# Miniprotein binders against a7ua95r516to809, part 144

Target 1, 294 residues: a7ua95r516to809
Amino acid sequence: ASLSLLSISDLVPDLQFIFFWMSNAIEILYFIQQKSPAYMQTIELMDDKAGSKESLLSATISANEEAMTILEEVIMYTFQQCVYYITKTLYVVLPGLLDCNPFGTEPSSEQCRRAAGVCVCAVCVMPEAVRRVVSVFQTTSDLLQQYQVHSEIQSQMFAYLFFFTNVSLFNQLIDKGPARGWFQRSRVLQIQASVKILLDWAKGAGHNHLAQKFFAKFCSTVTILASPPQQLSQMSWKALCAEHPSLKPVQLHRILTQYQLMAELGPLPIWQPSSEDEAYIYRTVDLLESFENH
Key: E = the ipSAE of ESMFold2; O = the ipSAE of OpenDDE; V2 = 0.75 times the mean of E and O plus 0.25 times the DockQ between their complexes.

## First folded at step 8 (miniprotein)

Design pm3b (at its last look DockQ between E and O 0.81; V2 from the best seeds 0.00; counts 0 for: pae O 5.8 > 1.5, pTM E .662 < .8, SAP 70.066 > 70)
Fold by ESMFold2, look of step 8:
Structure pm3b (fold): chain B 294 residues (1-294), chain A 99 residues (1-99)
Amino acid sequence: as target 1 above (294 residues)
Amino acid sequence: SDPYLIEFAELLLEAVEKLIERLERLAEELGDPELLEEAEELLKRAAELMTEAADIAREAEELAREGNPEEAEELRKRILELLIEALRLMAEALRLARE
């Protein structure tokens, strides 16, 4: 089967099953955590005529520890499986964000355009590429709510999904940007607008803090690239590092190099790395981010 | 009167029964009603253990009220063993359903 064509809708039955198991395991774990201490107090109040109270207490402690271990492993396994399936679909749809125009998109059908009688694009519609990514996030949110998954676990799920989104977009921009023309100012502004729609979704869904935290590297990159040349050329290397702490020195240096090429600027003395960063700007192994970083 | 072990057994039984229903629905959606039969059998065995545990818990509670605490404590230890075995069966059923 071709895994590159898998959509989130095709995975919903599998995700429903996995979320259901996770939700039940969480409920049982919570029960043990909330009720077991009172039960152990009851055991301690029992008549100790033959010393069997000590044996029961020991067995209860051992059973609680084993039960919690089993349940925690089930929860971890089901969480990892959900993340695996969801990020697999995200990986397929995320590249489209870098190619789309969020405010100039028309319906592809000529009949659709004619039925409207005017150009109804821009502010009134969400671009198809953005819609696909939002659909993955929204479907995930709907499933978590449907199965009443604890809010802390929902936050952990979206923290990883936003982390994954950031890594995927950043790596593709750095890797494919020169060949795809994504460093051109008009394209960067389009990319910035598309990401803004995602950030607005996250804010409306109650995940604004997570999105601000985990999109920081990609957003910093786009912010630098979107800056006017006259404004950016006035900022020193040290100032840029301080304003964009999410970017490693090699990453910032690469972004500034690409900016110079597209803005037709020569090397700028104030963009020279500090002495402490000079050794790090040539470590190409640090240029791209890992999807498995915690 | 407020027995932890009875509530534990009943909670697990309800979870197992819901999981069996969900497993059967998934197998039907995939077009093979017998697809996950081995996992379902493990869950049915867990349900049997939880039913037995609930019965033993009620017996242990009655023995404690009658002033037979040593016998009640032995039954409660057996209940703990049944609960853990049921959890092991549930976890194994999940591993099989992944296939």
Scores: ipSAE 0.412, ipTM 0.802, lowest interface PAE 2.7, mean pLDDT 79
Fold by OpenDDE base, look of step 8:
Structure pm3b (fold): chain B 294 residues (1-294), chain A 99 residues (1-99)
Amino acid sequence: as target 1 above (294 residues)
Amino acid sequence: SDPYLIEFAELLLEAVEKLIERLERLAEELGDPELLEEAEELLKRAAELMTEAADIAREAEELAREGNPEEAEELRKRILELLIEALRLMAEALRLARE
């Protein structure tokens, strides 16, 4: 099937299988980790008949280590598979978020149209493009909860998904934004509103800290671009660096350069990079975010 | 008594049984009952090993209660070997189910 037709709903059966395996493997690993010390202590308290105790203890340690290794491999594999499938669906729906007009009268979802009442739930009032992104995260959350996946693994999953989302959105905005008009103030305000809906969902889902951390680059970019020219033109390079520490010098320089072009501003000496940053503003290799650095 | 090995074997067995049921449902949902057959066979074999491990664990507990700790200890080693092999089969089944 073309990637363009892949919905999160189509992957639910496969994801359910993977989450089931992952959850069971975590439960078994946790069991071994919790029970092994007490078990070893029990062996240590047994009567030592002819060195049998040391042999047993050694065999038990080795067997537990091997079992834990296998379980960790299963957990890692299942985690990677979940991430792979979920990120494929995100890859398809994320571009729509940048083109979304949240202030437009987009038709309500088909599901809410069947209810004679306008469902005013947060999801029903979302623009379709935002709802599609939220649906991926919500489905992931629902599956993690359904299979009672350990909270740490849930947090790692969302950390990665938010990381991926931030990288994808940031890279698209920086690379394609000028050509697609996403740096225009009206379009930036639409993007800002769409991202706010996503962040509000993440807050409601209990992932506020992760969302704030991992969306920092994209949010900083959008915040700068949404700033009025009168305000932004009064901010020095150093002040902008301090306010947006998630942005590399090359990224900030690119954003400001494109903002200047879009706003038809003349050269602004106040935005001149520091002597320390001057060497870094030309490092185009650092302009786009990598997916590998997580 | 080795209540931890019994509990562990029972937990693994329950997990494998649930996985078999899930594979069967997936095969039905996909309309291809043969698609997951090899993975299901591995899980069935894993379940057999877990059942054997649980039986041996009960025997080991009985022997320990009867005052034969040396024999019980040898059985405990065998239980651990069976559990490890079952986990390997489960991991292989998972791999095959995803290809």
Scores: ipSAE 0.018, ipTM 0.405, lowest interface PAE 5.8, mean pLDDT 82
Fold by ESMFold2-Fast, scan of step 8:
Structure pm3b (fold): chain B 294 residues (1-294), chain A 99 residues (1-99)
Amino acid sequence: as target 1 above (294 residues)
Amino acid sequence: SDPYLIEFAELLLEAVEKLIERLERLAEELGDPELLEEAEELLKRAAELMTEAADIAREAEELAREGNPEEAEELRKRILELLIEALRLMAEALRLARE
């Protein structure tokens, strides 16, 4: 059993076997969907001298239904297994992303320094913790490409992986952040830079739309925490709710409370919830996100 | 006429042969040459059924051409039964390979 293995590299042989089964099942399914209608038309147009045409059509329909059921079960099962192994690996490596310093990897060449001077976002080398997360996504992408898995299934895979990553990072930041000092401005800027590396990878891989959708909550959180006090103080509670619709009122309230504390902005809250939102905040204890998504 | 049943049988046979190769490689990588032997036997049975289905499909096409459509239609029903049984064996092999 591979129960003690948490490295993506250790799981590659198992993942290759599972993706191979999935790929074969998908190929057979598409063959049936593409070729069966033409075959059924051929039967329908046959000279019915034998009187068995109806029986052959019925047998073909029944066989197609059974084949579809078997193949769909195999595809669903193999997809769920891949998700399970990949997300288990992600869960182990994700906390490191919140503690790493991407600015410690400053470019050493003059060309890189010139590029960085022109573009503030230029980074030549990825931190080890970020590289481990990217490696999981890249290995998944490589395996999907190696076995020629259809783009729709590839999109579903990355949708779930981005969803999982967003929930995991958000929950860790909100739950552990105060004790770990992650709400301090210098740490938040490091987290923002690390997240940008993940989003840049996703854009390069053709998954920009999925990343924008599924990272919205964590990105909103980091954006607020990284905002200068002058800029953030100019926004009303209503404006912040409108700009960050992925955040629940209780989550936004917690983030702003931590921001005010860490930025030493004074004892009175600058951002006061509306009467309706204040009532909602007092009615719910739901702060952390669930890993369930339909 | 559409060679659907022949193409279907050949596609399943190709898939089974590739799966047997993958199981053999996995057993070698895990250092246990007897590992997954039961799953491999199910896939070999599936391959036999698909080889039989392909042969019957060619016979059905010949009979239809020779003016015996009743016998050809009966053989086509038999081919569908063999293809479904092969798929079931492949699914069972996957379940065993996980253990």
Scores: ipSAE 0.656, ipTM 0.896, lowest interface PAE 1.1, mean pLDDT 81
ESMFold2 (binder alone), look of step 8: mean pLDDT 74; pTM 0.676

Design pm3c (at its last look DockQ between E and O 0.43; V2 from the best seeds 0.00; counts 0 for: pae E 7.4 > 1.5, pTM E .507 < .8)
Fold by ESMFold2, look of step 8:
Structure pm3c (fold): chain B 294 residues (1-294), chain A 105 residues (1-105)
Amino acid sequence: as target 1 above (294 residues)
Amino acid sequence: DPELLERAKYLIEFAELLLEAVEKLIERLERLAEELGDPELLEEAEELLKRAIELMTEALDIAREAEELAREGNPEEAEELRKRILELLIEALRLMAEALRLARE
């Protein structure tokens, strides 16, 4: 089955087929929607000989509704198939983003002087793990453009892909972070740099608003973990909740607990949850995010 | 009768759009089967699409006759053909949806 394919390039033929039909179904639906009012007006202006006007109008309305229902079902099914195939490849490549080092290894700092005119040092290159994720997004964008899929559908596609990416990265970090050492400051800074490369791609592709909306939970997590101890220890629980509304109390509490362990800080009085939130910090059912669309 | 002519032209445009979409879908299915090395793969879905082409072609022929009947001032016969055209196009859309379902396999 196509489910055994792990690379986006192996899925391109299937995706080409699905995008082709999705685009055609959208075009046909648009044609019906655009022309239907004019045709209904023409029927309404006809003489009503022997009552055939009402029968014609009723039959035309029924035929248009049935055609639109069939086309909407095709559009929904092709969209779901695209999401299924693309998220299958994302599921495979996203974990590597948490392990990669976007800073790489450089023999000497003096060698980066040759990058004058772009930046002082061009040390940060796209690591293979980030490139694999970007390749999935870029291939998807290229196919949507090739088949001229309506811009609203393109936006919905990337909204879901960014949502899926956020949930996958957040859940992996929270669940596996302690065992994998991902909460160490040097790792958090590497993760932050890798996510910035993804956000820069989304901005350049015209999806900045969607990325900011759907990456908020993971970005908030990394922002907190990357904060210097002197700065973070000055922020109360209430201030952190207000600055990071995407995080549930149990999630914020877990993040701060891991931060305390890595920074070798004891409990801080200003990080005590409000009495309202204290009931929620132990709800482990709320710790990980669901992949279902909200 | 300009209202009947406008209706016939709408149906012709709709049938031609659907026919183009189905023909491209068949080409894509054949290309996919060749890339997978099995030219008979998806043959059931292709058969359904070919039946949809037959229905759309019949609808297009009927729409062109309805246009001529509307031009000649026989609106009752033209309206019967319009209802037949809509029925054929709806059935063709159902065949296309079934073919897409089979191609997901």
Scores: ipSAE 0.014, ipTM 0.332, lowest interface PAE 7.4, mean pLDDT 72
Fold by ESMFold2-Fast, scan of step 8:
Structure pm3c (fold): chain B 294 residues (1-294), chain A 105 residues (1-105)
Amino acid sequence: as target 1 above (294 residues)
Amino acid sequence: DPELLERAKYLIEFAELLLEAVEKLIERLERLAEELGDPELLEEAEELLKRAIELMTEALDIAREAEELAREGNPEEAEELRKRILELLIEALRLMAEALRLARE
């Protein structure tokens, strides 16, 4: 059975069940962590007339170790199950975020055409595609709050979800390339606006630091694609690498090569990686492969 | 002996907390099975959790016996019973973990 056709709302009963198990395991774990040291101390203070103190301490230490192991395994298992189901849902809705218009097709579109030739709204409406992505994150946040899951586990969950989202969006955009207008300025600005809605949600939810950290790669990519060709062509390879540290040299080279192709800029040598960069090696291998195959 | 009472309190609280957790898990499994339209789907997981309840009930009974023996001045016998309570608590946790795996199989 594939989860690709299920909405986040369809998964809520299953997610509630899993979070409920996780919450119970965490509560028991915290009880042991909170109460066990005092219990152990009472054993250490015992008068050992019967010679049973060592045996009781050993049994208690062994039991605590086993209990902690079992509970940690349950917590990890439930965490992994939640991540699995949530990311499967995200995988289905994320492509829509790249192919939507947050500036809308408003009732004022005729007036906008007469005034400026292009309609850009002062207030962006949340597109259905962006709303679907936000709903996944909001439902996750609501469930974590409902079951009072510790803030560290909540942060770890959103770190993973943001990391997954960033990688997924980056790969999809790069794989689409300049073909069929994906790198056109108007579409890139639409993507940038859609991502801003997502980042604004994260900030409101208390996850601004995680969003800034884990969306850095995709944000850098969109920033490059939204930059005027003239501005980019004046920057050296070293300056571009310094400006975009979240991108690996090979990723930056691929973006710039595709951007140059789309923008009909001058020859590739303008953005030449150093001989020490993986991007230089990648470019050289790609050129050799092209030579051998013709 | 305040230290002996503190040890009994820890084990009783642990058993009570685990019993409460297992009872809540059974209620949630029953609800999930009904929502999925198959009341028999999660029966094996429920059986494991009901066994965990039996173990916790036994642990609480032993804890009360240990408390009584400690009051009567039989600390050696009381300590032996406390080790048995720990064994029952660990077995109940293992049953809970296995019930989760079966419910998500």
Scores: ipSAE 0.586, ipTM 0.862, lowest interface PAE 1.6, mean pLDDT 78
Fold by OpenDDE base, look of step 8:
Structure pm3c (fold): chain B 294 residues (1-294), chain A 105 residues (1-105)
Amino acid sequence: as target 1 above (294 residues)
Amino acid sequence: DPELLERAKYLIEFAELLLEAVEKLIERLERLAEELGDPELLEEAEELLKRAIELMTEALDIAREAEELAREGNPEEAEELRKRILELLIEALRLMAEALRLARE
């Protein structure tokens, strides 16, 4: 099937089995971790009949360690598979977020109109492109909750998904933004509004800190691009670096250069990189974010 | 010993959860095999999962026996059975992990 046709809904049946297995493996691992010490103590308190106790203890330790290792492998594997499938769906829907006009009267999808109850939920009022992205995250959240996946694993999964989303959106904006007109102020404001809807969802879902952390680069980029020329032209390179620490010097330099071109400001000496950063602004290899660094 | 009885009950519950998980995985793998039209690739994985189910079923039976022994006041024998249950569960988990690996290659 072409990747273009894969919706999150199509993956739900497969994801359900993976989540079920992952959850069960986590529960078993947690059980072993929590109960093994008490179990070892119980064996240690048994009467030492002819060295059988030490042998039993050693065998039990070895078996528990082996079980834990296998369970950790299963958990890691199932986690990676969930991430793989979910990121494939994100890859398909994320480009639509950059082209979305949240201020447009996009006709409310006919489907929400036909259900007599106007669901006034925040998701139903979202632009379709934003809704598609949120649907991936919401479905993931719902599955994680349905299978009672440990909160730490939930946090790790959302951390990765937000990381992936940030990298994808950032790279697309930096690479294709100038050509697609995404650096135009009107378009930037649309992107900013769309991202705000996503961040508001993440906040409502309890992932506010993770979203703020992992979307920092994209949000910083959008914030700079959304800034009025009169305001941004008064900010020094050093001030911008300090305000947007998530951006590498090469990234900030690219954003400012493209902003300058778009706003027809000409060269601004105040945006000139420091002597310390001058070597880094030409490191084009660091311009785009890597998916591997997570 | 109420603690041994509780442990045996937990082992039973975990074995049942594992069994249910494996059964659902087999069913899914079978459906996937049908959908993909390549039954050969999943045959080995299915066989491994079936073996895992057998091992977990055995573990479940032993866990029930351990529960009975613990309830009858023979905690030492129940503890020996617990070791065997754990061994079977470990082996089942290995087979499941291998089946999952094969199903994705």
Scores: ipSAE 0.017, ipTM 0.467, lowest interface PAE 4.4, mean pLDDT 82
ESMFold2 (binder alone), look of step 8: mean pLDDT 73; pTM 0.661

Design pm3d (at its last look DockQ between E and O 0.02; V2 from the best seeds 0.00; counts 0 for: pae O 5.5 > 1.5, pTM E .553 < .8, SAP 80.531 > 70, copied fold)
Fold by ESMFold2, look of step 8:
Structure pm3d (fold): chain B 294 residues (1-294), chain A 105 residues (1-105)
Amino acid sequence: as target 1 above (294 residues)
Amino acid sequence: DPLLIELAEYLIEFAELLLEAVEKLIERLERLAEELGDPELLEEAEELLKRAIELMTEALDIAREIEELAREGNPEEAEELRKRILELLIEALRLMAEALRLARE
């Protein structure tokens, strides 16, 4: 409830309460969906002794529809409340991912090699900034499992959380990257390693398909920035567009311009947009991504 | 009449499921209120849930009366009672939804 409590661990009691309400509403909704058709069929089979069967059936249909509407509203409201609180904590911790150095986790590398069947590094072994983000995702996953929330709703929640994460990281990188030095090669490699840890978490949690879908824009950006200058300079604009379809022309152009500056490849543009794309590389309205739920 | 008894049993099962859910929600609210040390923050939501319990208890009593009337071979009197049970259950759901909106707002 209070925005001054932005750590995910501080919000767990509130989230537990909200997930509890959601789970109860889901259970009741599925009861109605499972049982109501048989109940209405039984009414149809009734002996219509007083000619009242049609009135009862109509009242039953209306009540069934109203009950499901109320329950769907409760589920939607609780979903929105969970997303609101969780994204508030994500918003606070995500920028640190761009500043951290994951290569200072030598014990975690050895721990990952020695663990049989376990590919997820322990949160306490990760860099602090990565650990904070993983902790938000893991806590959310634990709560959804604890309250046995329907798998479709779990997928919808992580789809939005990954979408939010992608938009937040991409916008921060594009908007603040030049001033913060995030386009320097050593920083990009650190960012790439940090994102890999998040993707490994998502794979281990059963959300690999959602992560691949919703992180595509940020991952493409980091992949381009991490490319060796010899390889990237040999690629045409058309080839880069084909390899990274998630990036809009204005976004790709901005990334390549910053890459050229940081790699010291000279002032003349190396990558020339196609004549069709040339109209779009200066559309600043398309540069930053929108949060669809604010 | 076994079909009329089946109708009463469905309504009883529906009311019992709702009652169980509301009782669990009240227990959760009471735990949260004790954890925060401020029982007034959640008392309005708790009162709505207790009203929902009253409605569901009434619905259960009516459903048992309907089952008894069906066994006695007097099912026509049950039509309005079945409609009343449905109305009580819907109002209980509305109270439950309103309690959620009031919780820690």
Scores: ipSAE 0.167, ipTM 0.658, lowest interface PAE 4.3, mean pLDDT 76
Fold by OpenDDE base, look of step 8:
Structure pm3d (fold): chain B 294 residues (1-294), chain A 105 residues (1-105)
Amino acid sequence: as target 1 above (294 residues)
Amino acid sequence: DPLLIELAEYLIEFAELLLEAVEKLIERLERLAEELGDPELLEEAEELLKRAIELMTEALDIAREIEELAREGNPEEAEELRKRILELLIEALRLMAEALRLARE
């Protein structure tokens, strides 16, 4: 009950607190890492009159290592908490992306009507379901920039969030897609357009490579399902495997089987798995993606 | 707030570790000054380290206060203090770095 009401805006105060700690811990860690060589060199250049230099060097190394270890733990903890809260909000909004019709005149949400100025920003013109997903990512990006979080940590966070999003969308599409009609070409084209808006946002935010990498499975699935029957029926199993290397044989086989049913195609010999893949197409444990692999 | 308590505990551990490190550095600089027979050479470095100790001590007190306030259910007051603690720790580390630079010259 309480999870369905949680918006990213409601979490902003808590996220701001966590991001502040994470950013400062990173700053201190990098400060120690950058200065440690200079400390060691300074100690090494001191007069070794009483063997005191080696003991000071050892003590300084030990203190820096312990400090860095504690800082790394703080960074890891704060990172995990950020990811937990952000993924919780994504879990709520992501299902709406698959049901979204980006080509429809969705009634402009009442909130954008109250601001007298029609904001024509790219986010305000998005369908509501897409805007909700983009808002989570944008809020995350804005907070990371506001607290000047190191670019590597930003990249790791977006990598995980895109991974989570891909797994969530892929699993929902594979599991619920047939029953919800998401495999119908018209619905697939809507999903493809919605995902394109998200990918265009990621490109504009500087995360194009990460988005292309981590959305590969979902994008491949949508691309196959969006393909006209006349085109897809000309592609062999081997060609499809080569074009969509992110898909496991069991996943590709499931997609093609559901496509065949939806398109009312008879069995296509050209889609017959190779003898090498034949053992793998029955590994139903590998059908859905796991969240544990990241 | 359990998160604030955990963060305060990590800060306490970090501040205590840095305080111990600075104290060891002071003791070592004092010994070096005695060995060199020039107590004035390290005076500026020692003053910076003493100032670093003051900042770290203040940070440690603030961290303990944050932990207490978090346990008492006063996160708003704890939030006001949290900004200051990390600034103090960063400045203390800068002073340590400057002290070590001066001790080299």
Scores: ipSAE 0.018, ipTM 0.429, lowest interface PAE 5.5, mean pLDDT 82
Fold by ESMFold2-Fast, scan of step 8:
Structure pm3d (fold): chain B 294 residues (1-294), chain A 105 residues (1-105)
Amino acid sequence: as target 1 above (294 residues)
Amino acid sequence: DPLLIELAEYLIEFAELLLEAVEKLIERLERLAEELGDPELLEEAEELLKRAIELMTEALDIAREIEELAREGNPEEAEELRKRILELLIEALRLMAEALRLARE
């Protein structure tokens, strides 16, 4: 496969192939789970004077265990391949979310404005950068539906994709945000609006609970950055941690420190930890997210 | 014996399901190879799936033999043949898994 920049549409044939294999393995696994218990019960009911029933039952249990192991390995392998290709595509399109303006979508057509008088055409529409991300999620959803993949596997896949999206956006914002101007209030509000479009898509797709769970860290970060400095400075460290449980103490401290440095606030500190709070902050491991299940 | 019918039905349904799945997977591999411009690209994976078809065909033939032996009053030999069908089903699944791994470039 070419390492050239791939759109989601370029990956559809490969993804269709992988989902097709996954679907077939799931169907066979479901058949075994549904039918095998009745088959074993039938063996148990047989009259056995020679011990052949016990031998057949033992062989059946062994074969059933091996079959389920093989099928679970195929399902896991195909799942990991799908996640790999989809997240690779997401990684390329996600940075655009942090630089787009969802508020700048008003139609500028003079004919439209003159004909309408009162412009009802001034509608906030999805920016292209956000549309590219939504397209990846929608294509994934369409493929899972097309191949009738079980709802539990669908939920697990979107859990991973949302977790990856959250981690990627968080790391981009924290590591590059100050230099890119993303910590400025106007830019934070644009980021917040773009993320809301993703969350609204997830809600419409039936994944609201997963999106709320796995976007919590990035949403908390954006909420903090959108908060007035005066409001943040009035809160205790304990209250800040309690309000943002999705953030590790060291991550929260880093966000507040960077926000304070970027804000033109004069002598108003955002927050200063006590000696005990400081010890607690620096006891917590400051690791970049590695695709952990929250 | 209604119990022997239940045993045969499960093994036959399993073998038929695997046969159908493997046939569909071969068709999809051939289509992918053509789309990539190299009809021979996935030939090794396709050959493993064709071997799985042979094993499933053998399993269905053995299932027919089990029915005949049960009618002739040789239930002990029929039980050994059911174990053979299980072995063939597992080997076909292993071939399917290996074909998938070879098909991933």
Scores: ipSAE 0.642, ipTM 0.879, lowest interface PAE 1.3, mean pLDDT 79
ESMFold2 (binder alone), look of step 8: mean pLDDT 73; pTM 0.650

